# Ledger of designs, part 106: VHH binders against q9xw16

Target 1, 132 residues: q9xw16
Amino acid sequence: MSGWNAYIDTMTAAAPSIKRCAIVGAADGSVWARTEADNVFKASEEELKTFVALFNDVTQVPAKGADIEGVHYVVPRTEESLIFGKKENTGFFAVKTKSAVLIAVYEGPNEVAAQVRKAVESMQTYLNNAGY
Below, E stands for the ipSAE of ESMFold2; O stands for the ipSAE of OpenDDE; V2 stands for 0.75 times the mean of E and O plus 0.25 times the DockQ between their complexes.

## First folded at step 8 (VHH)

Design ta9 (framework vhh_6fv0_2; at its last look DockQ between E and O 0.90; V2 from the best seeds 0.78)
Fold by ESMFold2, look of step 8:
Structure ta9 (fold): chain B 132 residues (1-132), chain A 119 residues (1-119)
Amino acid sequence: as target 1 above (132 residues)
Amino acid sequence: QVQLQESGGGLVQPGGSLRLSCAASGFTFDDYYMYWVRQAPEKGLEWVSTISSSGSYTYYKDSVKGRFTVSRDNAKNTLYLQMNSLKPEDAAQYYCAAELHDTGWPDYRGQGTQVTVSS
């Protein structure tokens, strides 16, 4: 019940199309919480360190895209604290808070993506207000 | 009703240039990110370029950077793609597309205009 895993549960409940997600440290990509069991979020420490560093300048991301769990995603644009990624019928949303990056990987059509974005941004707002 | 109408496609030689246009109607053009995407035979839809609603930010697929320039004229509700130094691999149906919902991916596209590169 306690700790960061409750936030994972909140996001996956809010947007059932989320298949895997994680909360990682913004400075180093260390995993604070993630989906487990048969939907484990399996990004390496090295990959996550590279990924969170993308938030140092989000405008550079679209040129080369981004990798999560060994999957390469096209990133056609970004926002100050948000990176979007697409690969066929799957995608991710990643948002930065003061201390963390929230990553959600989803499957489904573009209409589903709006639910995922709302779920991660709601959590972003909550964590920022709580000082994280 | 949202409408996107591409034009300006055609046949060019390798190394040539072409300028695509896209006339937009049925929405407030200045409020939305706009995109160029393309599709070659036997391939899926490929992102080419993005431009922010004001035109202040542009993004390009790495293979077209320095050769293609996206721009927009918000007074005329028109999106452009200037394509220089065209290569055979650039041959495709080019689509103008809009992100009408903030999902980070275009969710409406026109019918496209064909670009053919041959000698």
Scores: ipSAE 0.604, ipTM 0.825, lowest interface PAE 1.2, mean pLDDT 91
Fold by OpenDDE, look of step 8:
Structure ta9 (fold): chain B 132 residues (1-132), chain A 119 residues (1-119)
Amino acid sequence: as target 1 above (132 residues)
Amino acid sequence: QVQLQESGGGLVQPGGSLRLSCAASGFTFDDYYMYWVRQAPEKGLEWVSTISSSGSYTYYKDSVKGRFTVSRDNAKNTLYLQMNSLKPEDAAQYYCAAELHDTGWPDYRGQGTQVTVSS
């Protein structure tokens, strides 16, 4: 297991409602690590390339939403390095680090989203401090 | 307890305007993102607009941009939605909603106010 896979495990362990998760390159959307097996993160390379580019101007994302794994999510607001997404009882958090984008897709009521955000932002902080 | 009470809905013709209001209480209004969401018959809950605590940031779904304006008066604990150039597809029950847990989605909403657009 690569070092990046360990970070996937850390996030999924911290937030059980995370169903799929990926760490991708911020520049090109290349997959560094992802959940696999029964919870395989299925976003295509092209889709991820488009997704990470959303961080070039997060203020424009709410108007159009965001697509992950062929699913369109509503994005009611964004923060500088954070994109939210909602679709029914699912959603995602995507955070940008110096060199990566962390994406966590979760299922459950909105209440579980707080834990997901915490997990992803904690990892964001850790990776940023580590220079990634 | 958190209370949100919408008002201002009604029947208008296409191209008409409405101004919705939402009276908030039971929480520190000026600390939180506020939302407008709507639900049309046979459709799910739909996000319309978001406004930051201070009002510095506003967000709109694409289909209402340029026509709807969200604003807030924190001194009055009131949220507003100015709706211009209304279309039939804007007809829905409109809800004021508050994001209390920083999840990127509102946690509480009011009973709503009905907006009907018909000639």
Scores: ipSAE 0.880, ipTM 0.939, lowest interface PAE 0.5, mean pLDDT 96
ESMFold2 (binder alone), look of step 8: mean pLDDT 84; pTM 0.837

Design va1 (framework vhh_8ghr_2; at its last look DockQ between E and O 0.63; V2 from the best seeds 0.00; counts 0 for: pae E 6.1 > 2, SAP .803 > .668)
Fold by OpenDDE, look of step 8:
Structure va1 (fold): chain B 132 residues (1-132), chain A 124 residues (1-124)
Amino acid sequence: as target 1 above (132 residues)
Amino acid sequence: EVQLVESGGGLVQPGGSLRLSCAASGFTFSDYYAIGWVRRAPGKGEELVARISGSGGYTSYADSVKGRFTISADISKNTAYLQMNSLRVEDTAVYYCARGYPPIPPTSYYFDYWGQGTLVTVSS
């Protein structure tokens, strides 16, 4: 197991609504860590490469949407280092750090989204402070 | 096989300088990893002296060595370095190079591979 798994565990523990989670390289979308077993994060390498590239111009993402694990999500809005999407009772939050992109896919009512965002952004802040 | 091999240790007088090297093999430096220098002084516990991101873009230091030690990395050589200036007697220790990851929340660090260590002795 990668040492990055500890960060996955931290995020999933902080937000139980997270079904799948991954930490990927911001430069190329390479998977550094991901949820496994019954909750395997299933995005392909090519998909992740495309996804992390969205952060190069987040302003265009709402018009296009975003795909994760073969699922297309509507992206209501974006921030400089934040992309989030929705699809029915599911969604995702993705935040970018200096070196990584943290992706959390969640399931549940819209009310759970706040907790998921907080978990991911907390990790973002932590990693940024650590220079990552 | 992952290996880390330290070199550059030795005897130096207080106020002197020494440069340690850590030659890494079996993996490539990248931000996927962090490289750290950890020292163990006689009768004391382990102390993380310095850390650098795999790409070399970020460095951190223990308060005890700030302003005196500099950690760096040559990605092309897959080698990390620790430049130690203004050495003090209390810097005497075995210095280990270690591969790891960013600190585990909130403060703990994680290293999965270690070198054999190199002895640094600061004495008049």
Scores: ipSAE 0.541, ipTM 0.778, lowest interface PAE 1.2, mean pLDDT 93
Fold by ESMFold2, look of step 8:
Structure va1 (fold): chain B 132 residues (1-132), chain A 124 residues (1-124)
Amino acid sequence: as target 1 above (132 residues)
Amino acid sequence: EVQLVESGGGLVQPGGSLRLSCAASGFTFSDYYAIGWVRRAPGKGEELVARISGSGGYTSYADSVKGRFTISADISKNTAYLQMNSLRVEDTAVYYCARGYPPIPPTSYYFDYWGQGTLVTVSS
């Protein structure tokens, strides 16, 4: 019901391979919006707090990997505001804005991953330009 | 129960200043919300004058008030402010404080709770 749900809908429409996604507060990992109903994004508050803290130094993340929804991902790449995780035929992209972290979990090969990355980065740019 | 209570309106001469306050209860200022000041003048529709994130990290202003008005927030008091300087006759309006959800497009905005308004009259 929050206006943040519109951003969830926009991301999932732009990249249908996104199976679950969320917008969480960058400071504390609190959930502002997430996919619900058929594709509930299920991460604990503790896990999300740990996850958003990875952006404090993204260069350390490839050595550790990342956990989301109780799943451990290998992290082959990071950028200053982006973490990419892989596990078998699934993966995630997470991007940080001024106030939030956008997380999208997807299924599919490299060409699908590119669509997902573009969808989350487009929203990242929009939110940053709006001050969020 | 979410409430927003405006204060600080009044009569002022052109070139003068006023500071409006918006005291919030029933929610805590945070980056989840945006607080806006919207004015309604005679013969004009609503105009979003200024907007701030609840934590104060983002502000925006209508072109008509840039350089003259400043929005701010005091998290410890759960209160937002609008400092209005160099007031003009065309600034005469009822000023409403409103809560919404960022981001808000320039041609539309979504606010779910509104205060009752405070009148600002700028007249010689």
Scores: ipSAE 0.063, ipTM 0.456, lowest interface PAE 6.1, mean pLDDT 85
ESMFold2 (binder alone), look of step 8: mean pLDDT 80; pTM 0.814

Design va2 (framework vhh_8ghr_2; at its last look DockQ between E and O 0.11; V2 from the best seeds 0.00; counts 0 for: pae E 10.4 > 2, unsure alone 64.3 < 65, SAP .844 > .668, placed apart)
Fold by OpenDDE, look of step 8:
Structure va2 (fold): chain B 132 residues (1-132), chain A 124 residues (1-124)
Amino acid sequence: as target 1 above (132 residues)
Amino acid sequence: EVQLVESGGGLVQPGGSLRLSCAASGFTFSSYYAIGWVRRAPGKGEELVARIYGSGGYTSYADSVKGRFTISADISKNTAYLQMNSLRVEDTAVYYCARGYPPIPPTSGYFDYWGQGTLVTVSS
């Protein structure tokens, strides 16, 4: 367990609807930390490499959606450093920092999405301020 | 095997300068890690004097050394440095480099590997 796991714990504690979570390198999608045990984040290296590359041009993402853990999500819209997707009663929020991408997969009604977004964006701000 | 090896310590007069090096092996400097310089002086507590993050993209310093010390990293050499200028007698300590994970608070609890340390003595 690396020090990055603490940030996973922080996000999951802030938003209980988060089922799986990962911190990956923005450059290559390498996994720095992830939820484990019963809630293992299962995205493959190739998938994550493709996913983080979406941030190179977020404007194109809504047209094609995004895949995480073999699941295809509809992406209603994007922001410069934010990609979020939905599938039925699940979804994800992904935010980009200077060096990392934070990914949180959640389950629940649409109302829980706001809390998930807040959790990952708070961490985004924290890490950015720390130079990451 | 992860190793950190400090060098560059020695005796210097007040007002002098010294440059410490921390050669790292067993891992590569990257945004995943942070490097800190921590000093321990007899009769004093441990002090985190400088931190570098993001492979050099972000640095921070203890108030006691701000404006005098500069931490840097050469990724190509996998080596971190601590340039110490305007040295004071109170800077006398064993200086350790340590690997951690960002953000590193001003405590030692977030470091997982340490060097053996190098002694810096500032005396007239």
Scores: ipSAE 0.034, ipTM 0.458, lowest interface PAE 3.4, mean pLDDT 90
Fold by ESMFold2, look of step 8:
Structure va2 (fold): chain B 132 residues (1-132), chain A 124 residues (1-124)
Amino acid sequence: as target 1 above (132 residues)
Amino acid sequence: EVQLVESGGGLVQPGGSLRLSCAASGFTFSSYYAIGWVRRAPGKGEELVARIYGSGGYTSYADSVKGRFTISADISKNTAYLQMNSLRVEDTAVYYCARGYPPIPPTSGYFDYWGQGTLVTVSS
């Protein structure tokens, strides 16, 4: 899905604390685009299929946590279309659009987390308005 | 040779239902392609009424048909369907099945192959 790489570039430019990110299909977890090179997003297709299914009922996710790239995160909070995960000084934000899930993995303190959330939610809004 | 063949059109009364089929050949449904139904009424332009992306995962509909039409796909039969319920006289049109590509930001996807169309007439 080469056309989706522009969205990866846009998110990483908007929040430099994002270390890895991906756009995956909401139905099956298929990777449409991801960060590459030295910051490759390493989640397997099987793991991503399980991960995107968490959005089927986000209210149960805080009790279970979430796994991405073989790392287990505590999920302190969810919203209808958002999952926030934390592990030590690393975390992720994942947001669902009509057809995709945007995942951004970051490192840093709480101020960084707010910037990452803002970047992924801005892209979520853009894609939803474009019909995705 | 990519081809799309529509069937299932006909004459139906207002409030009735029809199911259109779009049999594909020369490619297989996949998460890479989208299938759309586009209609053209006499003297009017084309309207994209429904689109399915990701082999039955993601759908979108024109406001004029939301709640009445349902698009679906059966990958084992390489066929897409448009279930049309609560039909109105305004739904009278030639309905085309079309194949599209995933959109490239900021552009939208477009259709590169079209069927020959099937006529739907909604009249008493």
Scores: ipSAE 0.005, ipTM 0.117, lowest interface PAE 10.4, mean pLDDT 81
ESMFold2 (binder alone), look of step 8: mean pLDDT 79; pTM 0.810

## First folded at step 9 (VHH)

Design w1 (framework vhh_gocatamig_d2; at its last look DockQ between E and O 0.70; V2 from the best seeds 0.00; counts 0 for: pae E 7.8 > 2)
Fold by ESMFold2-Fast, scan of step 9:
Structure w1 (fold): chain B 132 residues (1-132), chain A 120 residues (1-120)
Amino acid sequence: as target 1 above (132 residues)
Amino acid sequence: EVQLVESGGGLVQPGGSLTLSCAASGFTFDDYALAWYRQAPGKKRELVAGISSGGDTVYMDSVKGRFTISRDNAKNSVYLQMNSLRAEDTAVYYCAAPKPPPEDYGFDYWGQGTLVTVSS
């Protein structure tokens, strides 16, 4: 598809506490779409390549954490296609589809984390059904 | 069911050190991430440090390099070693544990807290 930013807009509309997000290639971390301007997602493609490789064995991730935009997050737990992390009043959810990884960085209290997870998982389901 | 009991708080001079301890019970301690929060007078509670089941750590930027979180699974305990204390570190410190999965996005079970006062 062309102009994946429509899917970014859908996620941020569903969970307004998402501050920055991106859709990247699962194989190489190449950016397909990301938030821009004042909410620019700043991770390098080198960092994203390292990040998407975490999905090759999510069971090892809690022991080492995850880095996004140069920020280190503790990862309390993972699921087969889900990594989430926490630092101060910020956190992230990352979900893997057949060919993409969706990453959403949010700010706010724990109650907003559930809404952010729901938004990224809804998009994960949509993209998997669309063949991505 | 989940119980968290903090100890080790007290009055200390600026530049001093304290070690906080948290004794945990009522859950499979080894499997969970744990955290220390603090609440200063008139402020909201903030995450100071966290530690995963695997031993990875995260710190609030203002305490990084000064505070160290650690765990002892044999004793079901979490510790916060606080060095180079500042007046701004004055707060009630809380040990915290997550809810059971899948609601373990944050740290929603809290202890009663232990007061740390940094003053001359």
Scores: ipSAE 0.610, ipTM 0.837, lowest interface PAE 1.2, mean pLDDT 89
Fold by OpenDDE, look of step 10:
Structure w1 (fold): chain B 132 residues (1-132), chain A 120 residues (1-120)
Amino acid sequence: as target 1 above (132 residues)
Amino acid sequence: EVQLVESGGGLVQPGGSLTLSCAASGFTFDDYALAWYRQAPGKKRELVAGISSGGDTVYMDSVKGRFTISRDNAKNSVYLQMNSLRAEDTAVYYCAAPKPPPEDYGFDYWGQGTLVTVSS
């Protein structure tokens, strides 16, 4: 257990609809922390390497969608440091910090998405201010 | 002003087919993913199908193999072909598009909806 697990706990506590969550290196997709046990974040390092590379050109992501944990999502739109996707009653938010990518996979009606976004963006701001 | 106008809903028997259409305006249609949602009585609105700006598609599991989402950029339209309809498909179906930043967190523009009733 690393100090990064505390940030996972903070995000999941802030948004109960988050089912799985991970903090990975922005450069290579290496896993720094993730939800475990019954809510284990299952994306492989190879998949994460591909995913974090999406931030190199986010403008193309809405045209192709994004894959997390072997699940394909439609991406409504992107921002420079934000990618989010939807599938059924699930979705994800991914935000990029100076050195990390925060990924939160959630489940619930559309209304829960706002809380999830707020949780990951709050953590994004915190980590950026901390130099990460 | 973004406008989404659904059509094509109606009453069909189980096993029947129906095609929904959505005419979109007020935004750069080609640049955005689009989606169909549905809301059954007493239930939350749920994503039925999505289509990326590049034509990639996503479906809810219960409609895979039965529903097909497509788009015609020349007509600024998105469609939902529904085959092998079931009673549980009964719902108001909504066409959806994303809002611009920064507040958007999904498909936040909606049409008025079109009712699909599947009943014997």
Scores: ipSAE 0.858, ipTM 0.930, lowest interface PAE 0.5, mean pLDDT 94
Fold by ESMFold2, look of step 10:
Structure w1 (fold): chain B 132 residues (1-132), chain A 120 residues (1-120)
Amino acid sequence: as target 1 above (132 residues)
Amino acid sequence: EVQLVESGGGLVQPGGSLTLSCAASGFTFDDYALAWYRQAPGKKRELVAGISSGGDTVYMDSVKGRFTISRDNAKNSVYLQMNSLRAEDTAVYYCAAPKPPPEDYGFDYWGQGTLVTVSS
């Protein structure tokens, strides 16, 4: 998808602690854009299909956690369109739009988590307003 | 008031075991994920183990297979069973919880910490 890579660049520029991110289809987990090169976002199609399905009932996610790129994260809590997880000195934030799920994997202490969340939620708002 | 009180730290030989306990109060314990963090001198504080409200667990790679996190909702407590201890496990261990009401960052409240020293 031509032009979707610019949104990846926007998120990573807004929160430098993001190491990998992706925009995937909410229905099937298909990859619309992702970080590439040395920081390739490497989740499989089957893992992404399972991951986006978590948004079908976010209330069940804290009981089972979430897997992304073969890494299991504890999910402390969720919101209707937001899942985040933590493992060691890493974590992720994921938000759902009308058509997509935005996933950002970051490294760093808890202080950087706010900037990561802000970056993905700002893009969530933008894409929702644009009809995605 | 949210309170997290750790206990069970001490001096132990390499290969030994300790059980850390954390008593929690001031929030609805059953609804919250809990975690153990540790910090050695001059190092970043790091997540050692986490346990969700539903019992799902995560561990840092270096402790997997040696440490077990568990919770007892009836006693509002979370535990860390530490086996096969190594010198590099020496640190202050902290119990952590989300801030009530839960904040955006996961684990924002910390106990006072309990010192674990592993030495010959």
Scores: ipSAE 0.032, ipTM 0.512, lowest interface PAE 7.8, mean pLDDT 85
ESMFold2 (binder alone), look of step 10: mean pLDDT 79; pTM 0.781

Design w10 (framework vhh_gocatamig_d2)
Fold by ESMFold2-Fast, scan of step 9:
Structure w10 (fold): chain B 132 residues (1-132), chain A 120 residues (1-120)
Amino acid sequence: as target 1 above (132 residues)
Amino acid sequence: EVQLVESGGGLVQPGGSLTLSCAASGFTFDDYALAWYRQAPGKKRELVAGISSGGDTVYMDSVKGRFTISRDNAKNSVYLQMNSLRAEDTAVYYCAAPKPPPEGYSFDYWGQGTLVTVSS
């Protein structure tokens, strides 16, 4: 398949603890690709538009947390191009590239989170180098 | 050096209450979210409650309505008020904070914990 779904497949293969993920437009939250079927990423277009706007000022995000797939996460802290959140044994990492935001939702203990962050940042680097 | 010091654990009967306190130092407390985790014997550590820098909260489903997390930025402290305690709440409770950038992936600094035993 020629398209953004190949990047979803690469990321989920690199970190099997990713339960659902998506690649969305940084400007508008439009979905470029997402996991589907039994692991469908369920965030609405309105939720994604709100979410990608958080990257306009990440320093405000830890004050309110973030919502993904109707789930409210506490956000421990942010970095310029990284937002991550936690709830129970689930969490997410979202990274911004020039043109995209990558969102990965995972399940498992803190050790799992380390591997998911690595996979998402590797894809972020790849897409930035590809001009996205 | 980041330090988290928990207190307030103890033995309590089912239906009882306890308040846990955590004193934090060595980081910019006001800018970070903070959390309480717990680990019961034979189980993995799990996030019980989290509080954003602005006061928004997140709870584990089984404690929602019974536990309340709060923070006092002037005292660099976070609290967990535990009401209607059950035997299954028996665990070591840990105060947790994120590592400063660029390292970290969760709440990565943990205190030594305080034991809560709910038993008759």
Scores: ipSAE 0.632, ipTM 0.827, lowest interface PAE 1.4, mean pLDDT 88

Design w100 (framework vhh_gocatamig_d2)
Fold by ESMFold2-Fast, scan of step 9:
Structure w100 (fold): chain B 132 residues (1-132), chain A 119 residues (1-119)
Amino acid sequence: as target 1 above (132 residues)
Amino acid sequence: EVQLVESGGGLVQPGGSLTLSCAASGFTFDDYALAWYRQAPGKKRELVAGISSGGDTVYMDSVKGRFTISRDNAKNSVYLQMNSLRAEDTAVYYCAAPKPSEGYGFDYWGQGTLVTVSS
């Protein structure tokens, strides 16, 4: 929704290395907010629906990997509410809250990845505490 | 303690082939995805190929169709078969594994093996 754009701005301000990100509905992958213009998050509705369904059983994800923006990522491992992937110089972190999935795509080394993970997990905590 | 030991690097002519091997120990090999990274002088370290615990593979675009990653769970080993090598493939190649908790991707690295493709 329109109010959700503020959370996208908060995450990208906290971790400027985020190239693209989105907040989507956990049940259906519907886009609530995403980066736009030069940083548009380019995932289809079909892809997002498939992606959020991965959180129904994260233990199966490392065996298959995950697709975001038409890019197939290897998933090294998962945590209960966290899926992360790697490909070339890019990666993503996706975290599930009560009602949402936050997805952030970044480019850079592990130092960059650490900053992005921190930003996404901080937002995850905030939204969970806010009832989302 | 996780140990990753690479071998198989060397000097090769453009168009040639090499096979890199990685012997892993100190973790439940079958349960983890594993990767090959490379770092050329003046460039960032990048994922060349990854293989999931189930055998699904990921390749960087510039090596797709030329490189093949495989694993042998009985030997706790990962391989990178490199065909049609180009000068731009010159780099130190690292075998990598995830940390069992924490971490940001593939956080354990071997010491690397140098691949030089002569021009």
Scores: ipSAE 0.369, ipTM 0.707, lowest interface PAE 2.5, mean pLDDT 87

